# VHH binders against F-box/kelch-repeat protein At4g38940, part 46

Target 1, 370 residues: F-box/kelch-repeat protein At4g38940, of Arabidopsis thaliana (Mouse-ear cress) (q9svj9)
Amino acid sequence: MSSPIIIRAPKKQPPEPPCLISLLPEEIVVDIVARVPRCYYPTLSQVSRRFRSLVASPEIYKRRSFFGCTEQCLYIAISKDQTSDIHWFTLCRKPNGQQFSGTTASDHRLVHIPTLPPMPMHGSYVGIGSNIFVMGGFCNWKITSSVSLIDCRTHTAQTLPNMPKAVAFPVTELIDRKIYVIGGSDTLSPMKSPSRIMMVYDTDTEMWQLRARPDWEAGKKWFSSVVIGGKIYMRTYHNSFVCDPNDTSCDRDEVLHSKEWWSACVIDDVLYYYDVRENCLRAYDPKQRAWGVVKGFEGLLPVACKWSKTVSYTGGKLVLFLQKTEKTEIWCAEIAVERREGGEIWGKVEWCNVVLSGNFHIMDCVAVVL
Below, E stands for the ipSAE of ESMFold2; O stands for the ipSAE of OpenDDE; V2 stands for 0.75 times the mean of E and O plus 0.25 times the DockQ between their complexes.

## First folded at step 17 (VHH; framework vhh_7z1x_3)

Design p4 (from k6 with S103D; at its last look DockQ between E and O 0.47; V2 from the best seeds 0.00; counts 0 for: pae E 4.3 > 2)
Fold by ESMFold2, look of step 17:
Structure p4 (fold): chain B 370 residues (1-370), chain A 124 residues (1-124)
Amino acid sequence: as target 1 above (370 residues)
Amino acid sequence: QVQLVETGGGLVQPGGSLRLSCTASGFTFSDYMMNWVRQAPGKGLEWLSSISGSGRSTSYADSVKGRFTISRDNAKNTLYLQMNSLQPDDTAVYFCARGPDYDDLYWEEYFQHWGQGTQVTVSS
């Protein structure tokens, strides 16, 4: 906790004693707030209009960067009560829970962001810096080409120029400041609609281009993707591919496809996903062209889960969301991974707790830097 | 086996009202979003309204907003559509449909399970 600095001013018949925070120099207040973890900023914004303005100001985020206090914040797109839209949540991690070794107890929660409106589901959700692009998907059973930009510093949204075509369920990846939106459907029957498009948004020029793409298994839905070494690794029902977005060549990878990978993330050029059927975290190393199982999880994660989502995190870590088949609880685990002698990858569960209860379903997870 | 049975259709004069019911069986009703859709003669399917599993969130197509009200009774496994101010353009077969199973990664249709429908005819 920061030690307050109190400036003793001459008392000139005030009707009430001033509160301690009002006596601190402005630059001290700014520096204190800049060091506060971002998950507490919504609470600070409720204290006063001064704090609401301060936590949204560019100065606070400049000071966080100057002090080395920036952090990755996770934003989670969630369907509430199985509606046809998503709502945004953040993962709030309590600092004192991270000070304990061994056991942690229910200190982490998914927190709804009420200032953001409901947004289309089954679209593309891409984090860039402090912003989230929300592109395509559907609302009220209508597929859209709309693009919204969320400013995560203020939790406000604005519209941007539309994509060239409306799509839902695309594969989306960010490479070298370009957003690649690949495939998807313009109908409510995603497995029946041919998908032959690639749309590229250049964040520098702020323009869309419609591009030809490799046409392997035309009309097939792509279920998952990751980026490793500037190449897009993608999976359809029947095949997995490694594609260079800057040429038309896509190569099949039979070893990659030997597992039904989905909702994967990448750490140090290794693909990770959680296999809910076998209750294990799997890793694929493209350089070895081999799957392995991450060790170190015996008895630490919930079993009999019906879905999982992973997102990479700084410091060789990933965050894993899980839901048990017979329960309404969403579990979350933070896992640090490392490769050991003999080539095995080991994981350490930093914490594992229920983070949300109720009829919720996670659509996607996006990391943002704040 | 999942079954959905619509009732309550019939002939009504313009400006009239009807209440449709859909009785569900073979699944945990409260776990699913439910929908009403219709198909006019020679036309494609038109989505009308959705209601969340709990019943707390509803949505409507612009063509029926303000005239139709979706509701559900989870204790009776029954979905309802109250239709007011009916016009000849509302003539169609009306279906209830179970929403998608978000846990099935390979699902092929947004509306996987349907009733056989109930005819609504609006004419003088």
Scores: ipSAE 0.233, ipTM 0.639, lowest interface PAE 4.3, mean pLDDT 81
Fold by OpenDDE, look of step 17:
Structure p4 (fold): chain B 370 residues (1-370), chain A 124 residues (1-124)
Amino acid sequence: as target 1 above (370 residues)
Amino acid sequence: QVQLVETGGGLVQPGGSLRLSCTASGFTFSDYMMNWVRQAPGKGLEWLSSISGSGRSTSYADSVKGRFTISRDNAKNTLYLQMNSLQPDDTAVYFCARGPDYDDLYWEEYFQHWGQGTQVTVSS
């Protein structure tokens, strides 16, 4: 006597209480939502399907732009659970220190973007406007030339034409709407097959160009790069260079190379990177051709970190990610920097807290405007 | 020094099964993604499968999906590949390969990818 599997009828979810906002004309609702800081969009998306759709709509971002409510947003490429691909997160910042009522959670956090698929690791990631270009890298022990374009407004990705060459571990910079993908490797070992090729993507023409750079150090890998005044500052293990992307020559800068600058950012034509060994923020001024230490926030940041990433933000601020040696916590700090009379640079930590916990590795960070 | 030692290869008939093992030493095994790759005669290196450090995530090439299963025992520092329904095209040297080191990705010394390998021959 086979007991009838009582298929319990799905409990009719009680009708969602009519959101009073639903009584407003759609245009007004859009205008209201457009003025809401983006950090609240995840919360809004949980309120109703309508809000979920609205915050993901291109229309809301048009309105934001129209009202001058655009924000700089950080997207973080993260390896999860030691996989060979990256996942995308965004930094959700609480505006004006208002504690989100009820969650003991840190005021600022990294939020996973599940609508974006996993993407190749150790590729090039560049933000332009509201988009992120994802180029190359490796997955499943293959180096790829694939290019994806992420629309951060909708959190969707589309495939673009491939790069001329498959490459992983390049240094990549954006200058005057051109993406420069420099060096890298066509093997999984970045040191075994360093490329002397520069690939240039023109965002206006949507075309790639391949350029050979014979003046580069032969057989050397690029570790770091930044752009200052239209020039690319780059570092190998042995030397640091200042290069004009349109010139065939690079100038060696020994002073710049005197520090092991990594994952650096630029604010007001000054290069910043966080030295995890010395627990200090260093600053290089190309005009003075000198290194300095940013003063004013000693002891305020976590120690015993093995990895740091700096990204320039808005208004003379940088965002600093720190990963502790134990790999269990990722810290984030926002630091405002200012140059004072006499040439000293001072920093003020606006906030610092754990933004993500678990088996995660930050691979890169990209800024976009939304 | 990172060491990877593959075992379990041999001669098998079509449709047969083999289980490969890879013993790892010289690093914290659980902190690394592990992979199986193979190289057939006259062919390039082919990725087969990957498993995350925790063992929670796995991936497979289309060529082996549904037939091969990757697993790991972190307590024993051992990686496994269960191979079922073997075909002549599966004849190759199989290698255990460590995933990238997130902290030292730029140092050549850390990219010793795989051991000596183990021969798998599928023949009637």
Scores: ipSAE 0.090, ipTM 0.586, lowest interface PAE 3.5, mean pLDDT 86
ESMFold2 (binder alone), look of step 17: mean pLDDT 82; pTM 0.837

Design p5 (from k6 with N35S; at its last look DockQ between E and O 0.44; V2 from the best seeds 0.00; counts 0 for: pae E 3.9 > 2)
Fold by ESMFold2, look of step 17:
Structure p5 (fold): chain B 370 residues (1-370), chain A 124 residues (1-124)
Amino acid sequence: as target 1 above (370 residues)
Amino acid sequence: QVQLVETGGGLVQPGGSLRLSCTASGFTFSDYMMSWVRQAPGKGLEWLSSISGSGRSTSYADSVKGRFTISRDNAKNTLYLQMNSLQPDDTAVYFCARGPDYSDLYWEEYFQHWGQGTQVTVSS
């Protein structure tokens, strides 16, 4: 008499249900897709020709705006292998699995955008709405006045009318729907700023105007700038300035200059930059004319970096790029900042990981709204 | 101490060829873009060609495209310029130059490190 053998049959998987999205009215499908985070749009484009057309359509982006589902997306201008041009990458911010753990598992990466051609280096890169203006710089080792407009909805580029003058290494900022391109060089010494001009692009009229600029520091390169309260905060090697381009006034700020701020961003009228020598995030409050150090994340960021770039991000956050001395890894961190009672600014690292490996250099970072 | 030494210049007839070399020391050669620049008698500097650190990407001025070929051998720390179909207006001193460290916050000149140059004369 033998005992029966109990054999567990493999569980049958149910048949894949039909794709219910294909059964919905077009306007409902549009509304669903408009609420999907932008980082998934490449995946949607592979589902069908319908979805590929849909995620590239202006209608989707109008619906995202209507629902309040727009996102800040970061576009990064990168030199690969020390080339004389830049290639565009985007930060893809999505965790795999989307589960909590002691250490965040993530698939955050810089992803190359192959449909965009290589573009000039050392020019101006300005985000406006869903578009990026790429202006001036070097093209085949010649200074150019060219303007390209990148449509970040479709990742296509078109040529626009040139700037009035060819320049490289200008100070460039957007204030009140106008792009101010200040100084720069039109010679084979492109790191100098010999020009006494300012070019202003009015995004409403779509016209360039030449304006004189004061001789703030002729023959010196402006290394960094930000906008706070309609004024341009700029620095050279020797001085930092607060300039109002509309009334041509420009005042020195010795307290601001006491730190070698570079590649800074602004959140709630406070200037932030990462000091790679002291491994700290510094904050400058112009109302108090005082520097401080952001607290709360000691030891959470990589050390032995030689380069950094900060970019403002929605919700009281900044994104920090760090390049290690080895020149083979680019790290990225998202940091939420808040001012607490007593005036201290505190930070929390939301995530930090390597986003690109290889001989790459970040030339600039641009935020757009999609 | 960054050191760049050009060799291979000389006298050549129109239509002839030369190969220039530039030996580099004092830095990690493969980390930097390298360029060739020339200065004709009584003229300013003219950029000719550049090559990426790995050697995979090159660019050329219109005046030399199709005639000159830039290359590098990172194992030998050497940059090359093959010049074909030389014309009398190619007569110049030829310099190799190192590109900037893009991570340096305060660089003011793109071509800060140069060799001593090598003379190329195309005549007769």
Scores: ipSAE 0.334, ipTM 0.691, lowest interface PAE 3.9, mean pLDDT 81
Fold by OpenDDE, look of step 17:
Structure p5 (fold): chain B 370 residues (1-370), chain A 124 residues (1-124)
Amino acid sequence: as target 1 above (370 residues)
Amino acid sequence: QVQLVETGGGLVQPGGSLRLSCTASGFTFSDYMMSWVRQAPGKGLEWLSSISGSGRSTSYADSVKGRFTISRDNAKNTLYLQMNSLQPDDTAVYFCARGPDYSDLYWEEYFQHWGQGTQVTVSS
């Protein structure tokens, strides 16, 4: 006697109370939503399907731009559970004075973007406008030349034509709407076979150019890079260089190299990086050719960190990610920096808290405007 | 010192099955992704499968998907590869490889540690 599988009819979810907002003309609703900080969009998306569609619509972002409500948003590439792929997260910041309803613990958090697929690790990640270019990298024991374009407005990705060369572990910079992919490796041994090639993508023509740089330090991997005043500052294990992307020569900077700068950012033509060993924020002024320590926030940041990432943010601020040695907590801080009379740089920590917990590793951070 | 020792290889008929093992020592096994790769005669290295440190995430090459299963026992510091429906094209030396240390961005090689390998021969 086979007991009839009572297919319980899906309980008709009670009709969602008519959202009063539904009574407003669509144009007005769009205008209202466009003025809402983007950090609330995930919440809005949970309210109704309509809102979900609206916050993802190109129209909203046009309106945001029109109203001057655009925001700089950070997208973080993260390795999860020691996998070979990166997953994308975004930093959700609490607006000034408002508590996120329901989360007791931290005012700011990293939020996973599930609509974006896993992508190659140790590639080039560059933000332009509302888009992120994902180029090359390593996946499943292969180096790839693949290029993906992420639209951060819709959190969708499309495939673009491949790079001229497959490469992982490059340094990448954006100058005047050109993406410079410099060095890297086409092998699983980046220290043994560094590339002397620079690939340049022109975002206007959507074309790649391949350039050889024979004057570069042979056989050395690039570890770090930043752009200051149209020049690329780059670091190998042995030396730091200042390069004009249009020139065939690079100048050595011994003063710059006197510190182990990596994962650095630039604010007002000053290079910043966080020294996890000394627990300090360091600043290099190319004009003065001198290193300094940013003052004013001693003891405010977590200690015993293995890894740091800095990214420049709006308004003379930088965002600092810190990963603790135990790999269980990722901290984030927003720091406002100011140069004072006499040349000293001071920092003010605006906030600092755990933004993600678990077996995660931050691989890179990209800023976009939405 | 990091050591990886592969075992379980041998001669098998087409359609047969083998289970490979890799015993790890000299590091915290659970903190690292582990992979199986193979090298056939006259061919380059081919990635087959990877498993995360926790064992929660796995990936497979298309060539072995549905036939091979990667697993690990962290308590025993052992990586496994169950190989079913073996074909002559699966003849190769099979290697266990440790994934990168994500805490060290200055590593010389992405995969630093390999075993000696175990021979798998599929023949009638």
Scores: ipSAE 0.305, ipTM 0.698, lowest interface PAE 1.8, mean pLDDT 87
ESMFold2 (binder alone), look of step 17: mean pLDDT 82; pTM 0.838

Design p6 (from k6 with S59K; at its last look DockQ between E and O 0.73; V2 from the best seeds 0.00; counts 0 for: pae E 6.3 > 2)
Fold by ESMFold2, look of step 17:
Structure p6 (fold): chain B 370 residues (1-370), chain A 124 residues (1-124)
Amino acid sequence: as target 1 above (370 residues)
Amino acid sequence: QVQLVETGGGLVQPGGSLRLSCTASGFTFSDYMMNWVRQAPGKGLEWLSSISGSGRSTKYADSVKGRFTISRDNAKNTLYLQMNSLQPDDTAVYFCARGPDYSDLYWEEYFQHWGQGTQVTVSS
């Protein structure tokens, strides 16, 4: 079978009778399905209970790893109607990213995951392997220390032991298998009682540790962070910092702060964020301590957007979410970046289209490997 | 600019009912969650109930669940709280409060915009 076989389901009368492929031996069906892109698994689950069970089984994900067919999949924490909780969505992408065909333009969508309960907002959302940790934030109108673990293979969630302290609005980063939860607030006023704590979860020992943190703009809300080279790059309203959490050093970076970066991602040690005011993708190279503008975006992305979010993707790509100021549409673009001769960074828009409509706001985007 | 005006408070006997209203202006009402909070004499603020911008999702504090009902009429820019089975412990000043703009990078207060309040007194 030189091309994958994809089972087509009818629109609204599941289950359909199995097609000829479902009569094959189970091990052959497993091998075929393991090669199918993850975005089609919801469709397969509607064919029959057999396929529903199959796409959720650990065996499929073991076979995907064995065949080298794993994918980086995006999970998006979304507040609906601006409530104080989030719901999980996945980005369903067409293979090969051909957005400009009539068929491809409608196949890229954010799809709600109804089996996951609403979860806290303004907490920490960290992807590790095929799992997402959801920690702290605002739940039932109270700041919480709760921890939930989402298994993205099955779309199930379980509670884990609480963090040592309740916080909302922290910055959170994963470095060397440790989750660093830094700052935040234990009140509903995120700027009135900023936490001076750093909580570190060691994924090897499964233990939390409280640490004193450096005085990284004590009493200030942090808007963005990324990790480059084991160091945390952070931004408040007044300053940007480069911090090493292991030896507590923290230096100001005035060139980094010259742009109002937020919701950034990192590709090959370069920080990228989308400037919605100037409608450009900006890149900061810490080795050069210089900002640049990614070229190649003339007229390819929507303008007049009120916010943006970026997520790193494998293969020198990022995914960009945008929402227009006067519209309810959330746009999504996949952009491949490359440094060309002369040191300039160029972008190629692989696809760009509306992926969700309605009164939604993206709180965070998390990548997992499936 | 943002205005929230509560009405409908007053004196009521234990077991009685009241309906509070909050008229909103100066913003797009349907874009924001709305809340009711109260402050009893000598006590801090207590969150009671929230309703999403569309009106489709509601939440209640355990202390009022089953007795109070939050609703909104987006065409009239009005938030309501129906309070039944009132007891002396419900005596407080009741405020409506707009939820924050969650996309605001400088979000400083959860209850940044709230009204002057309306007194509810359950005669004990």
Scores: ipSAE 0.068, ipTM 0.526, lowest interface PAE 6.3, mean pLDDT 80
Fold by OpenDDE, look of step 17:
Structure p6 (fold): chain B 370 residues (1-370), chain A 124 residues (1-124)
Amino acid sequence: as target 1 above (370 residues)
Amino acid sequence: QVQLVETGGGLVQPGGSLRLSCTASGFTFSDYMMNWVRQAPGKGLEWLSSISGSGRSTKYADSVKGRFTISRDNAKNTLYLQMNSLQPDDTAVYFCARGPDYSDLYWEEYFQHWGQGTQVTVSS
C-alpha cells in the first residue's frame, strides 16, 4: 500500500504588503531610487521584485548619471576556501556614518555577488566604466585565454572573444582605453616561463594586438605594476622599471626598487603601497625620485598582517586591505592622503574594520563607476 | 618539510575499482586545497580533481566525472580518490598535489608540492 506522497501545495506566499511607493508614478520612483546610494541597492532588492528589477535596470543608472549621483564602487575578486576560482564581492560602505538599521555587523563589509559565476584566478581584471574585463588566468590546472565582461550594473557576465594567447599571472594596466596585458605565463610555473609578450586590447576597436618587448628582463616574473603619467611602473624580483608602452625600451629605477613595493596604487602621481613588515604606508614620488612614509595614522591599523592590497579611490583616498597572519580576518581601511608644504605626505584613516571573516583571500580589486 | 605519500595503486581489471590515499605531513592540511593529477605514459600531466581545505567544495575533470570521487579526512591528514569503472585509459601514475599558499606572493610554481605518485594499471 504505497502511501500517497501528499504533494503539499506550495504555501501561497502571503501577498507582499502594498508598498506605498507603488502608488507613485514610475518616473518618480526611478528618480528617488537613482538618488539612493548604491550600497542600499542590495537591501532594496530584497524588498520586492519590482525594486529588484529597478535597481538592476539600465534606466536607473542613466538617471544616476543624469543627476550626478554616480559612485565609484570597488569589486573584489576573492578566492573562497582556497578554490581555483575567484568569486566577486563588492565593498558596501556606510554613507556618512549612518548605521545600517538592524545589523550588529561592522559598518563596512564585503558582500558576495552570487549572480556572477566563478572565474579563473590569476588573470587580468580591469575596470572600465561600469564594466569589468576578466581575462585569462588559471582554471582547473589550465591556463586560459578566455575573456569575460562583467556588467556591474546588472551583475551579469558575458563571454567575449579570447585573447590571442592564454596567460596567467600577468601584470595588467589600463591606459587611454587600452588594456595592456604584460608578461605572465602559459605554464603553471610562472617563474620558469615568463612571457615577453604584451597583449593590447583596444576597447574602442575591440581588437587585440600582440607586441613583443625585447627589452623585457628575460626569464623574470612581473610582480607588480602601476601607471603614472602614461608610463607603466613594473617590478621584478631584481629590478623595477619605468616603461612607455609605446616605446621599445624601459628605464631601470634603482630608487624605486629599493623598496619591495607590491599591490600598489596611485594617487596624484604618487605611488603608494603598504609595507606589512614595517607597518607603514610608503609613498614613492617619481618626480623627486624618493620614497617616504605617510605620516599621521600610526597605531590605527591592524598589525601582524601577512599581506596588503591597496587601491585608489575617489577624492584622494585609498582603500587598504589587510589580512592578519593568525586570523582569518580581512581588514579594510579607507585612508585620505594629502601632501603638505615641504613635500610630506600625511594620511588620515577615515575608517578601519573587519570586512570579511573566514577562509578568504583577496586576489584583486577593481574600481568601477556606477 | 612538506611531504605527500600516495598509496593504493595497483593492477585492476577494466570496470574495477581502486581507492587511492595520500598522507600529508609538514603543513596544516586543512588550510590547503588538495588535488589529484595523473600522468599517463607519453602524455602530459592531467588534472583530475580538486577539493577545498574544508572539503566542502569539489571539482572534477570531465574525463573522470561520475566515476571518481575525491574526499579528505582532515583529522587524519589524508586525501582520498575513489576510482570506479576504471578503463584502460586510466592507466597512469597518480599524484597527490597540494594547492598553493596564497600567503606566498613569490611562488615559483603554482603547485610546488607533489608526492612520488602511485602506479595504476588497468588491464585485462
Scores: ipSAE 0.554, ipTM 0.798, lowest interface PAE 1.3, mean pLDDT 88
ESMFold2 (binder alone), look of step 17: mean pLDDT 83; pTM 0.849

